VHH binders against UPF0284 protein YN1551_0030. Designs and how they scored, part 32

Target 1, 347 residues: UPF0284 protein YN1551_0030, of Saccharolobus islandicus (c3nj62)
Amino acid sequence: MIKEYYGAETFILNKDFAYILVIGTTDVSLIPGLTIAGATPELTHFTPAADAEYVLLGKCKSINTIPVSPTGIPTPALLTRASLSFINPLKIVVNAGSRILPKIPYIDLQGEPGKDIRKQALSMEKVNNIMENSIKLGEELSNEYELIMIGESIPAGTTTAMATLLALGYDAMDKVSSASPDNPKELKRKVVEEALRNLPTDSLQRLAKVSDPVLLGVAGTSLGFKGKILLAGGTQMTAAAAIINEFDKNKLKDITIGTTKWIVEDKFADMLSLAKQVGVKVLASMLDLSISAYEGIRAYEKGYVKEGVGAGGSAIMALVRGVSNNTLVRKIDELYSELVGSNNLHI
Key: E = the ipSAE of ESMFold2; O = the ipSAE of OpenDDE; V2 = 0.75 times the mean of E and O plus 0.25 times the DockQ between their complexes.

## First folded at step 12 (VHH; framework vhh_7z1x_3)

Design x05 (from v07 with S30D; at its last look DockQ between E and O 0.78; V2 from the best seeds 0.67)
Fold by OpenDDE, look of step 12:
Structure x05 (fold): chain B 347 residues (1-347), chain A 122 residues (1-122)
Amino acid sequence: as target 1 above (347 residues)
Amino acid sequence: QVQLVETGGGLVQPGGSLRLSCTASGFTFDDYAMNWVRQAPGKGLEWLSGISYSGGSTYYADSVKGRFTISRDNAKNTLYLQMNSLQPDDTAVYFCARETYWRDTGKPFDYWGQGTQVTVSS
């Protein structure tokens, strides 16, 4: 049901927790420039807001419907909401730097949207804002919680994650995950290679050049929080862990990555190797979506999406509390059916 | 390397029919949802139809619903589009496109064919 890697333990997760969703955008998502009628790459700017809104409200306000592919493959926010519905934790949305702001309550880190990493992703001023404010947030959360789970929503975040890991000295080329069955490695490689040219010597300046606001927000929040942390995600959260390790070498003992089987079993990525390099423990939910009544959901088993919005971590939390795979899938199907019934399956 | 090659386009009279084919290579075809998209002269790309990796689910734009039928033969790595009741406004270059999750790359499709010209005229 849950696989443990590098000494990860599940018993620590059976506590009250807060779900923290860090959202932001990076212009790296705009680099490929193909459009369809009524749709442009700029639509990715709505994804973080939409994901956040859906998790909290069960509906989107910034766009007409939750993000769904042309053939009905939904955002991982659906899985997150389904899993969390069995627990109903405090949910906090944190804006690290989004071009589109969600139409719900959120905490602002006073950051900025990430720019093209081939140039300069973030200003040092905004990097400092994100880090300082997220650390403060983590500290405040410590006053109430012993455990937090952090998710992320940022399109093209795997590319910035790879750049971040490489900038910090890890062997990460071609090892990060993707939202498709086959990883578009060539495009990512070219972008990242260019981004890594003429890197500054200072670690924080490197991050400013090639990272994104969400990774920094996740890292800062984690650095400030005094209790246990479940980083819900795959290679992006591995990159966040790397950032954390850069600032505090002892912090990772309190951190575990919670992800999905699709991430750890991905033959076109190597998340576990990256985690090992960083020195962070990993839990993987072995959620089986093959029994879903909907092909759009079953597509996850083919390698679509794999992670996002804390889906893996959320599933782990539900499973630890005794929710069965079948029960989770039934809930996922229920929520999905509400989307299908509205005929809103389009980009 | 991923390749998609469209065939079957041509000149047809209004009310006529055409069947387009798209042959895929360089990847595991049955792992991917596939789509048809067209571009008319002076217009943007228009999504027409999508089919799941297994072929069990099909989706259509309102503009072609009831007239076009998408199908696939995974054993032959081929995608099809049966187009009936064609009209002059269906004149366009038709593309097959491999579906990806747009969250990752910023686009719903990551690979395209070269396209095939469909012209509907009296």
Scores: ipSAE 0.610, ipTM 0.849, lowest interface PAE 1.1, mean pLDDT 92
Fold by ESMFold2, look of step 12:
Structure x05 (fold): chain B 347 residues (1-347), chain A 122 residues (1-122)
Amino acid sequence: as target 1 above (347 residues)
Amino acid sequence: QVQLVETGGGLVQPGGSLRLSCTASGFTFDDYAMNWVRQAPGKGLEWLSGISYSGGSTYYADSVKGRFTISRDNAKNTLYLQMNSLQPDDTAVYFCARETYWRDTGKPFDYWGQGTQVTVSS
């Protein structure tokens, strides 16, 4: 039910852990925006707050529904909540720089929303705030945990991840995933190519120009934490691992990326090549959603969404504790059916 | 290259019916959810209806529910919109749109047809 790559092992995951969800927004998600009445989410900046609220509460406060496509394909936060319901870890929401603040308790890194990476994503002041505060958070978590799992919610985060990996010298062009089955890469290339013009030579200054607050928050928390880390995400987590490696090469021995089969099997991306270049281990959940009663859930098997909010890592954590695929899918369907019954599938 | 081509628009009287078609090429049609969107004169874009990749689930805006029916024929790579009980307020250009997931670009749709005009008048 779990595939292992590059020496990753599952037995280290059967410990108490905290789930850390780092949220933020970037104006990269707004670059080609159009408003379509009844088919939002052109207002994608609400998604991180809504995902955090849903994972913690089972409902959103920032929007009337959950983040969901016009045809009922739900946020991966639904998968995360289902998986974590069998474990009930401490859940901590970390605001690295979201335009919309969640209406629940969170830790604030004193960052800012990412701006246009073609000019300058973040000020150096805010980069320093995020790094200093997230490192401190990681150090404090070390007092109570030997293991943490870190997820992310940031729309357009694969574009900033590609820019980040390229800015750090990795062969990453066209290797990040897409939430579309076929990965139409043209816009990502153009934005990233422009962002990479005239890069500073200093590593933090490069990251200030082309990264995002969530990558920095994930990296800083990892740099501060003294135990084992599961980075729960897709190709964005290879960018986080690359940042970590830039500042502490010894840290990667304690880091594993936990992702989904839809990420590692994506023929239009190359997550495993990125992980190999960075030197980070990978676990992939083989969760099979084809048996779900709902087409909105089964759409993941077609390559929609693929990952987010720690969906792959949370499934891995449940699977290593003996929760079966059938049990996970029953819980996912149960949560989804509550939305159908309440008519909450549209935003 | 991805192409979406709408046909079937025209002039109808109030209370009449039309069936729109959208023929898709350049991609694996049955991997994608599909949608209809319209733009009335001087107004913004309005989502009308969506259908899952298999055709097994359908979704409608309140403004058209009960009057419009979305369907698809995956063997023919074609999306349909049956429009009944048409009223002057339904006058618009109608587009078919391929659903993506908004997390990449902030948009729910990545490719659009050129549109077909529907005019409802006496």
Scores: ipSAE 0.655, ipTM 0.879, lowest interface PAE 1.5, mean pLDDT 90
ESMFold2 (binder alone), look of step 12: mean pLDDT 88; pTM 0.883

Design x06 (from v07 with S52T; at its last look DockQ between E and O 0.70; V2 from the best seeds 0.65)
Fold by ESMFold2, look of step 12:
Structure x06 (fold): chain B 347 residues (1-347), chain A 122 residues (1-122)
Amino acid sequence: as target 1 above (347 residues)
Amino acid sequence: QVQLVETGGGLVQPGGSLRLSCTASGFTFSDYAMNWVRQAPGKGLEWLSGITYSGGSTYYADSVKGRFTISRDNAKNTLYLQMNSLQPDDTAVYFCARETYWRDTGKPFDYWGQGTQVTVSS
């Protein structure tokens, strides 16, 4: 049910942990002028706030429904909530720079929403705020936990992840994943190639130009934390690991990426090449959604969504505690069915 | 390489019916959720209906529920929209649209057909 890569092992995951969800937005996700009445979502900036609200509350406050496609393909936050229901860890939401603030308690890193990476993603002031405050958070968590799991929610985060990896010298062109079955590589490549023009020499200045607030928040929290870390995500977490390695080369021995099978099996990306280059271990949940009663859930098996909000890492944490694939899918279907009969999944 | 071609539009009297078809090529049709969208003259795009990749579930905007039926034939790579009880305000260009997931580009659809005109008039 769990595949191990590059020396990753699961025995350290049978500990109490805190779940840390880092949220933010980037203008790289902005689609000017296109609105389609009745098709959700039409504006992606609400997704991180809605994901955080759903994971914590089981409902959204920032929008009338969960983030869901016109044909009922739900946010991976639903998978995360299902998996975490068997564990009930402390859940902490961290705002690294979201345009829409969630209507729940959160820790604020005093960052800002990412701007267009073709110009300048973040000011150095805000980068310093994110790094200082996230490192402090990691240090504080070390007093209570030997293990943390860190997830992310940031639309267009695979494009900024590719830019980040390339800016740090990794062979990452065309290797990041997509939330769609067909990866829009040409668009991502053009945006990133322009972003990489005239990079500063200093590593932190390079990150300010082309990265995003969430990658910085994930990296800083990891740098401050003294125990074991599960980076719960896909190819974006290889970028986070690369940032961590840039600032503390000894840190990766305590870090494992926990992801989904849809990420590691994606033939249009190369998660394992990125992880190998960075030197980070990988675990993959082999959760099989084909047995779900709902086609919106089974669509993940077709390559829709693939990962987000810690879905893979959360599934891994449940699986190592003996929760079966069938039990996880029953819970996922239960949560989905609650939304079918409510205004949160009505189209 | 992705191609979506709508057919079946035309002039129809109020209360009449039409069946639209959308033939897909250049991708594995059965891996994608598909949708119908229309654009009336001088108006924005309006989502009408969606169908899951296997055809097992269908979704409708309130404005067309009960009058329109979406279906698909994966063996023929074809999406359909059966339109009954047509009224003058159904006059529009009708597009089939391939569903993507908005996290990468902010759009729920990545490819569209060229559209087929439906005109409902006496």
Scores: ipSAE 0.614, ipTM 0.872, lowest interface PAE 1.6, mean pLDDT 90
Fold by OpenDDE, look of step 12:
Structure x06 (fold): chain B 347 residues (1-347), chain A 122 residues (1-122)
Amino acid sequence: as target 1 above (347 residues)
Amino acid sequence: QVQLVETGGGLVQPGGSLRLSCTASGFTFSDYAMNWVRQAPGKGLEWLSGITYSGGSTYYADSVKGRFTISRDNAKNTLYLQMNSLQPDDTAVYFCARETYWRDTGKPFDYWGQGTQVTVSS
């Protein structure tokens, strides 16, 4: 089951496509919090690499196991891999700016890790690199594909997304998603309010100050690609769409956001309102994980994680091709079972 | 506002037992996985145990496995930690912590209690 918003159509998705995973880090993920033994906020720097490795290999190389919470809640990469296993598209990892590089083949946009947005996230030089190279990548992909799906992996990306949307003039305060049942809105709001002080007048300079490398990489790739684009994600991809709209007002007609029911039904966020403001169509996979045999998977129904690594878009692709919810959940459970038999990484 | 309040700490002899409680308020307790973490003097935080939102699954660090038991009563918005066979090395401040997914904020936990002191000494 797929829900359509603002004129979105599913029929265009029943084509061959390439899966593009844009990865990066932002130091916003390092903003003060408590750490546990053997774990520091810097462990989030491994998340993009680990996610990418798992999607491609079914295992991680940068860390010993896929990211799992202390109580067994897995990265959305698990959902992504399960969904894509029924299709097996070309998968390309794109590094926009990661402090930890994945130990797999990847395309480098020659960017840099994002820094604290309360100061300056990116240099103009690196912003230009990311945009120029991602646009070129999009152009090249157009030579082979009529459809691409773009996912993202960047911890704390919802905060930079909110800052980005606000910097571009959208009403986005307290409206972005969270990987928690409750949205840590107070912390995000404070960070973003400070980040938005003394913004430059130039749009690109604003993005350099408060955005992250992944949003720019997603936007650039989309701007360069000539065919249809499924942006697989929630409020982060909405922010990417906003960036795209800033550079090309006509581009969004070829873009649809593919997300999850947990994003669109989130009472602590308003992704659909944001999408409407931006003017982008939305598809939501109505994946039901309540029938999973594993509580760590069922936790998604409680509002944990919600999106990431193109999980929603990937599910949509599988569903459009006739894969049932039950079949998807069985595959998710299968992959998860392989994980529980080994040592879990507790961050 | 989210609040977590730990109780039950105190002084105990080696081999003794304590039961810690954590009372939650300001959020839907039954929607969240909960954890116990401790910090000994001069040491970093150590994760001890976690329990899923329903209480259906529990997880333990090797250091406390077989000695500590985590449980919860969602009707009472309370998290528990039964600690048996306590040793001097278990001396620390014990915290209950609400679990989140680190992808969002960079932290596995987003709210903590004030902590309760546990001292194991002869």
Scores: ipSAE 0.664, ipTM 0.869, lowest interface PAE 0.9, mean pLDDT 92
ESMFold2 (binder alone), look of step 12: mean pLDDT 88; pTM 0.886

Design x07 (from v07 with A61V; at its last fold request DockQ between E and O 0.73; V2 from the best seeds 0.76)
Fold by OpenDDE, fold request of step 17:
Structure x07 (fold): chain B 347 residues (1-347), chain A 122 residues (1-122)
Amino acid sequence: as target 1 above (347 residues)
Amino acid sequence: QVQLVETGGGLVQPGGSLRLSCTASGFTFSDYAMNWVRQAPGKGLEWLSGISYSGGSTYYVDSVKGRFTISRDNAKNTLYLQMNSLQPDDTAVYFCARETYWRDTGKPFDYWGQGTQVTVSS
């Protein structure tokens, strides 16, 4: 139920671990598009907070409902919560830079929300704060854990990931994943192309210009942590790995990306190629949601969402511990049924 | 190239009915959830109804529940909206929209058609 790429190993995942969810926002999510009444791009700023709250509480406080698409496709946080329910690890929410703060306990990296990467995403001061504080966090976690799993929640993070990878010299144009089946690439391309104009020569300054607070928070935490790391995500975590590699060329030996089959099998992206370029190992959960009783869940098999909030990594953690696909899907369905029964399905 | 073409609009009296159609091309229609939205004069876009990729699940805004019915024929790459008991405030341009997931780009839809005009007046 888990596929291994580039020498990835699963045995290291059988240890106690902490789940670290790094949250933030980027104004890239505000770039104009089709909007509907009651669902403005600004609502995406609530997504990270809502995801974090749901993972910890099973409900949202910052918004009245768990994030769901107009046709009932839920946030990947639902998958994460389901998977982690079988393990119940320490869960820490880390705010790298969110416009909306979650109404739960969290660690603050003293960063800022990412701005439009076509201009300047982050100030150098805040970049330094994020990196320094996240590194310190990683160091502290090392005193208690030998393994951590890091997830992310940041809408439009695939765009900033692409920009980040390209800014660091990787061939990443049109290769990042999408939360839709066919992966519309034109908008991302335009934004990224503009963002990459007149890049500074210094790597950190380049990151300040085109990255986002979450990627930096993930990277810093990883750099500080002395044990093994599962980066739970797809192309965003690949970008984080690239940042890590920029700071420490030897660090990736302790890092594996844990993702979903929908990411690695996506014909409209090339996450594995990116991972290979960066030099990071990959594990993919082969979770089969086609057996779900709910179409909102089965939509994942059609290519919707694919990743987020550490869904792939969380599934891997459950699977390696003997949780079957059927058991996991039953839990997912259970949580989804609660959502349908008690919440509005629209964002 | 993704293309959505709405048809079926027109002028009807209050209480009347219309059936809108949306023909899709350039993508695997059966993989996508589809939606109907409308824009009335001087107003923003309003979501009306959504349907899952298979057609097994349907969703409606409260104002159209019981009056509008969304359906699809995946073999024909066509989305439908049956509108009954039409009211003057239903006057708008109606669009079919392909659903994406907002976590990627911040947008709930990535493609929509040219729209079809629906006018309800006595």
Scores: ipSAE 0.841, ipTM 0.938, lowest interface PAE 0.5, mean pLDDT 93
Fold by ESMFold2, fold request of step 17:
Structure x07 (fold): chain B 347 residues (1-347), chain A 122 residues (1-122)
Amino acid sequence: as target 1 above (347 residues)
Amino acid sequence: QVQLVETGGGLVQPGGSLRLSCTASGFTFSDYAMNWVRQAPGKGLEWLSGISYSGGSTYYVDSVKGRFTISRDNAKNTLYLQMNSLQPDDTAVYFCARETYWRDTGKPFDYWGQGTQVTVSS
């Protein structure tokens, strides 16, 4: 139910752990510029806050319902909540720089929302704040945990991940995933090509120009933490790992990326090439959603969404504890039915 | 190259009906959720209806529920919108749109047809 790549091991994951959800926004998600009444383009800014609220509370406060597409394809936060319900770890929300703040307790890294990477994503002051405060958080977590799992929520985060990897010298053009089945790459490529013009020589200055607050927060927390880390996400976690490697080349031995089969099997991306280049181990959940009663959930099997909010890593954590695929899908369907019954999905 | 082409628009009297078609090419149609969006004169874009990749689930904005029916024929790579009880405020350009996932780039729809004009007047 779990595939291992590059020497990754699962038995180290059966320890008590904290789940750290790092949230933020980037103005890269606003580049398309279209507003469509009745579809949810405003959810771009609200998604990280809503995901965090849903993972912690089972409901959203920042918007009336969980983030869903017009045809009922839900945020991966629903998958995360289902998986974590069998473990009930401590859940910590970390604000690295979100335009919309969640209406729940969170740790603030004193960052800022990422701006348009074609100009400048973050000021150096805010980069330093994020790195210093996230490293301190990781150090503090080391007092109570030998293992943490770190997830992310940031719309357009694969675009900034591609920019980050390329800025750090990795062969990453067109290799990041898409939340669409076939990965329409044109917009991401154009944005990233423009962002990469005139890069500074210094690595931290490059990150300030083209990265995002969430990648920095994930990387800094990892750099500060003394135990084992499961980076729960897709191709953007290879960018986080690349940042970590830039600042501490020996840290990656303690790090594994936990993702989904839809990420590692994606023919229009190349997760495993990115992970190999960076030198990071990978585990993939083989969770099979085809038996779900709901088309909105089964759409993941068509290549929609693929990963986010720690969905793959959360499934891995449940699977290593003996939770079966059928049990996970039953819980996922239960949560989805509450969405259909409670808030009416335009049917 | 992904292409979506709408047909079936035209002039119709109040209370009348039209059936719009959208023919898809350049991608595996049955893997994608599809939607109809309209733009009335001088107004912004308004989402109307969506349909799951299989056709088994359909969704509507409240203003068209009961009057409009979305459907698809995956064997013919075609999306449909049956519009009944049309009124003057349904006058708009109607677009077929392929659903992506908004968290990816900020776009809810990545490919659009050219649109087909529907005019409801006597």
Scores: ipSAE 0.703, ipTM 0.890, lowest interface PAE 1.3, mean pLDDT 92
ESMFold2, look of step 12: ipSAE 0.685; ipTM 0.887
ESMFold2 (binder alone), look of step 12: mean pLDDT 88; pTM 0.887
OpenDDE, look of step 12: ipSAE 0.680; ipTM 0.871
ESMFold2, look of step 13: ipSAE 0.517; ipTM 0.837
ESMFold2 (binder alone), look of step 13: mean pLDDT 89; pTM 0.892
OpenDDE, look of step 13: ipSAE 0.683; ipTM 0.874
ESMFold2, fold request of step 17: ipSAE 0.663, 0.631; ipTM 0.878, 0.866
ESMFold2 (binder alone), fold request of step 17: mean pLDDT 88, 88, 88; pTM 0.885, 0.887, 0.886
OpenDDE, fold request of step 17: ipSAE 0.518, 0.475; ipTM 0.812, 0.795

## First folded at step 13 (VHH; framework vhh_7z1x_3)

Design y01 (from x07 with S30D; at its last look DockQ between E and O 0.72; V2 from the best seeds 0.66)
Fold by ESMFold2, look of step 13:
Structure y01 (fold): chain B 347 residues (1-347), chain A 122 residues (1-122)
Amino acid sequence: as target 1 above (347 residues)
Amino acid sequence: QVQLVETGGGLVQPGGSLRLSCTASGFTFDDYAMNWVRQAPGKGLEWLSGISYSGGSTYYVDSVKGRFTISRDNAKNTLYLQMNSLQPDDTAVYFCARETYWRDTGKPFDYWGQGTQVTVSS
């Protein structure tokens, strides 16, 4: 049920852990030009706050429902909550720079929302704040945990991940994933190619120009933490690992990426090439959603969404503790059915 | 390349019916949820209806429930919208749209047809 790549091992994951969800936004995400009469707030910039709220509370406060597509394809936060319900770890929400703040307790890294990477994503002051505060968080967690799992929620984060990997010298063009079954590579390529003009030589200055607050928060928390780390995400976590490697080459021995099969098997991306280049180990959840009663959940098997909010890593953590695929899917369906029964299916 | 082509629009009297078709090519049709969206004169785009990749689940905005029926024939790569009990305020250009997941780009639909005009007038 778990596939291992590049020497990754599951036995280190059967420990108590804290789940750290790092949220933020970037102006790289497109605001839809589509106006739908009767529509509620656009999901893109509310998604990180809504995901965090849902994982912690089982409902959103920032929007009337969960982030969900017109045909009922839900945020991966639903998968994360289902998996974590069998473990009930401490859950910590970390604001690295979100335009919409969640209506729950969170740790603030004193960052800012990412801006246009074609000009300058973050000020150096805000980069320093994120790095210092996230490193301190990682150090503090080391006093209580030998293992942490770190997830992410940031719309358009695969584009900034590609820019980050390329700015650090990796062969990443067109290798990041998409939440669509295929991949809108032309737009991503254009934005990233412009962002890479005239890069500074200093690594932290390059990151300030083209990265995002969430990647920095994930990397800094990892750099400060003394134990084992599961980076729960997809191709964005290869970018986080690359940042970590840039500042502490010995850190990657303690790091594994935990992701989903839909990420590692994506024919329009190349997660495994990115992980190999960075030198980071990978675990993939082989969770089979085809047995779900709901087409909105089964759509993941068609390549919708693929990963986010730690869904793959959370499934891995449940699976190593003996939770079966059938049990996970039954819980996922239970949570999804609550949305249908509450009439909260659409925003 | 992805193409979506709508047909079946036209002029109809109030209370009448029309069946819209959208023929898809350039992608694996049954991997994608599909939607109908309309734009009335001088108004923004209005989402009307969606259908899951298999056709097993359908969704409607309240104003068209009971009057409109979305369906698909995956063997023919075709999406349909049966519109009954049409009224003058249903007058619009009707678009077939392929669903994506908005998290990457902020757009819920990545490909659209050119649209087909529906005019409801006596």
Scores: ipSAE 0.581, ipTM 0.856, lowest interface PAE 2.0, mean pLDDT 89
Fold by OpenDDE, look of step 13:
Structure y01 (fold): chain B 347 residues (1-347), chain A 122 residues (1-122)
Amino acid sequence: as target 1 above (347 residues)
Amino acid sequence: QVQLVETGGGLVQPGGSLRLSCTASGFTFDDYAMNWVRQAPGKGLEWLSGISYSGGSTYYVDSVKGRFTISRDNAKNTLYLQMNSLQPDDTAVYFCARETYWRDTGKPFDYWGQGTQVTVSS
């Protein structure tokens, strides 16, 4: 039920762990497109907070309901919560830079929301804050845990991930994942191409220009943590791994990316190639949602969403502990039914 | 290339009916949820209805519930909107739109048709 790439191993995952959700926003999500009444780009600012709240509480406080598409496709936080419900690990929300703060306990890295990468994403001051504080957080977590799983929630994070990978010298153009089946790439390409103009020579300055607070928070936390790390995500976590490798070339031996089959099987992206370039091991959960009773859930098999909020990693953690695919899907359906019962699915 | 083409619009009297069609090409139609959106004169875009990739699930904004019916024929790569009991405030350009997930790009839809004009007037 778990596929291994590049020497990844699952045996180290069957132990106590902490789930760390790094949240933030990037103004890349606000880049103009066609907007509809009630669904403006600004709503993406609530997504990280909502995801975090849902994972911890089973409900949202910052918005009326969990993020759901017009046709009922839910945030990957639903999958995350379902998977983690079988384990109930310590869950810590880490704010790297969110325009909307979650209405739950969280750790603040003293960062800032990312700005348009076509200009300048982050100030150097805030980059330093994120890195310094996240490293300290990682160090502190080492006092209690030998294993952590890190998830992320940041809309438009695949775009900043692509920019980040390219800025660090990797061949990443048009290779990052998308939350849609066919992965329209034109808009991302244009944004990233413009963002990559006039890059500074210093690596940290490059990151300040084109990255986002979440990637940095994930990277810093990983750098500080002394044990094993499961980076729960797809191409965004690959970008985080790239950042980690930039600061410590020996660190990736303790890091594995945990993702979904939808990411690794995506014909319109190349996460595995990127992972290979970076030199990071990959585990993929082979979670089959086709047996779900709900089309909004089965839409994941069509290529919608694919990853987020540590969904892939969380599924892996449940699976290595003996939870079956059917059991996971039943739990997902249960949680989804509760959502549908609220009769408020639209953003 | 992705293409969406709306047809079926026109002039109708209050209480009348219209059936809109949207023909899709350039992508695997049955992989995508589809939606209808309209824009009235001087107003912003308004989501009306959505349908799952298989057509098994449908969704409506409250203002059109009971009057509008969304459907699709995946074999024909066509999306439909049956509009009954039309009112003057239904006058707008109607668009079909392919659904994406907004957390990726900040947009709920990534492709749109050119639109078809619907005018409800006495």
Scores: ipSAE 0.710, ipTM 0.885, lowest interface PAE 0.9, mean pLDDT 93
ESMFold2 (binder alone), look of step 13: mean pLDDT 88; pTM 0.883

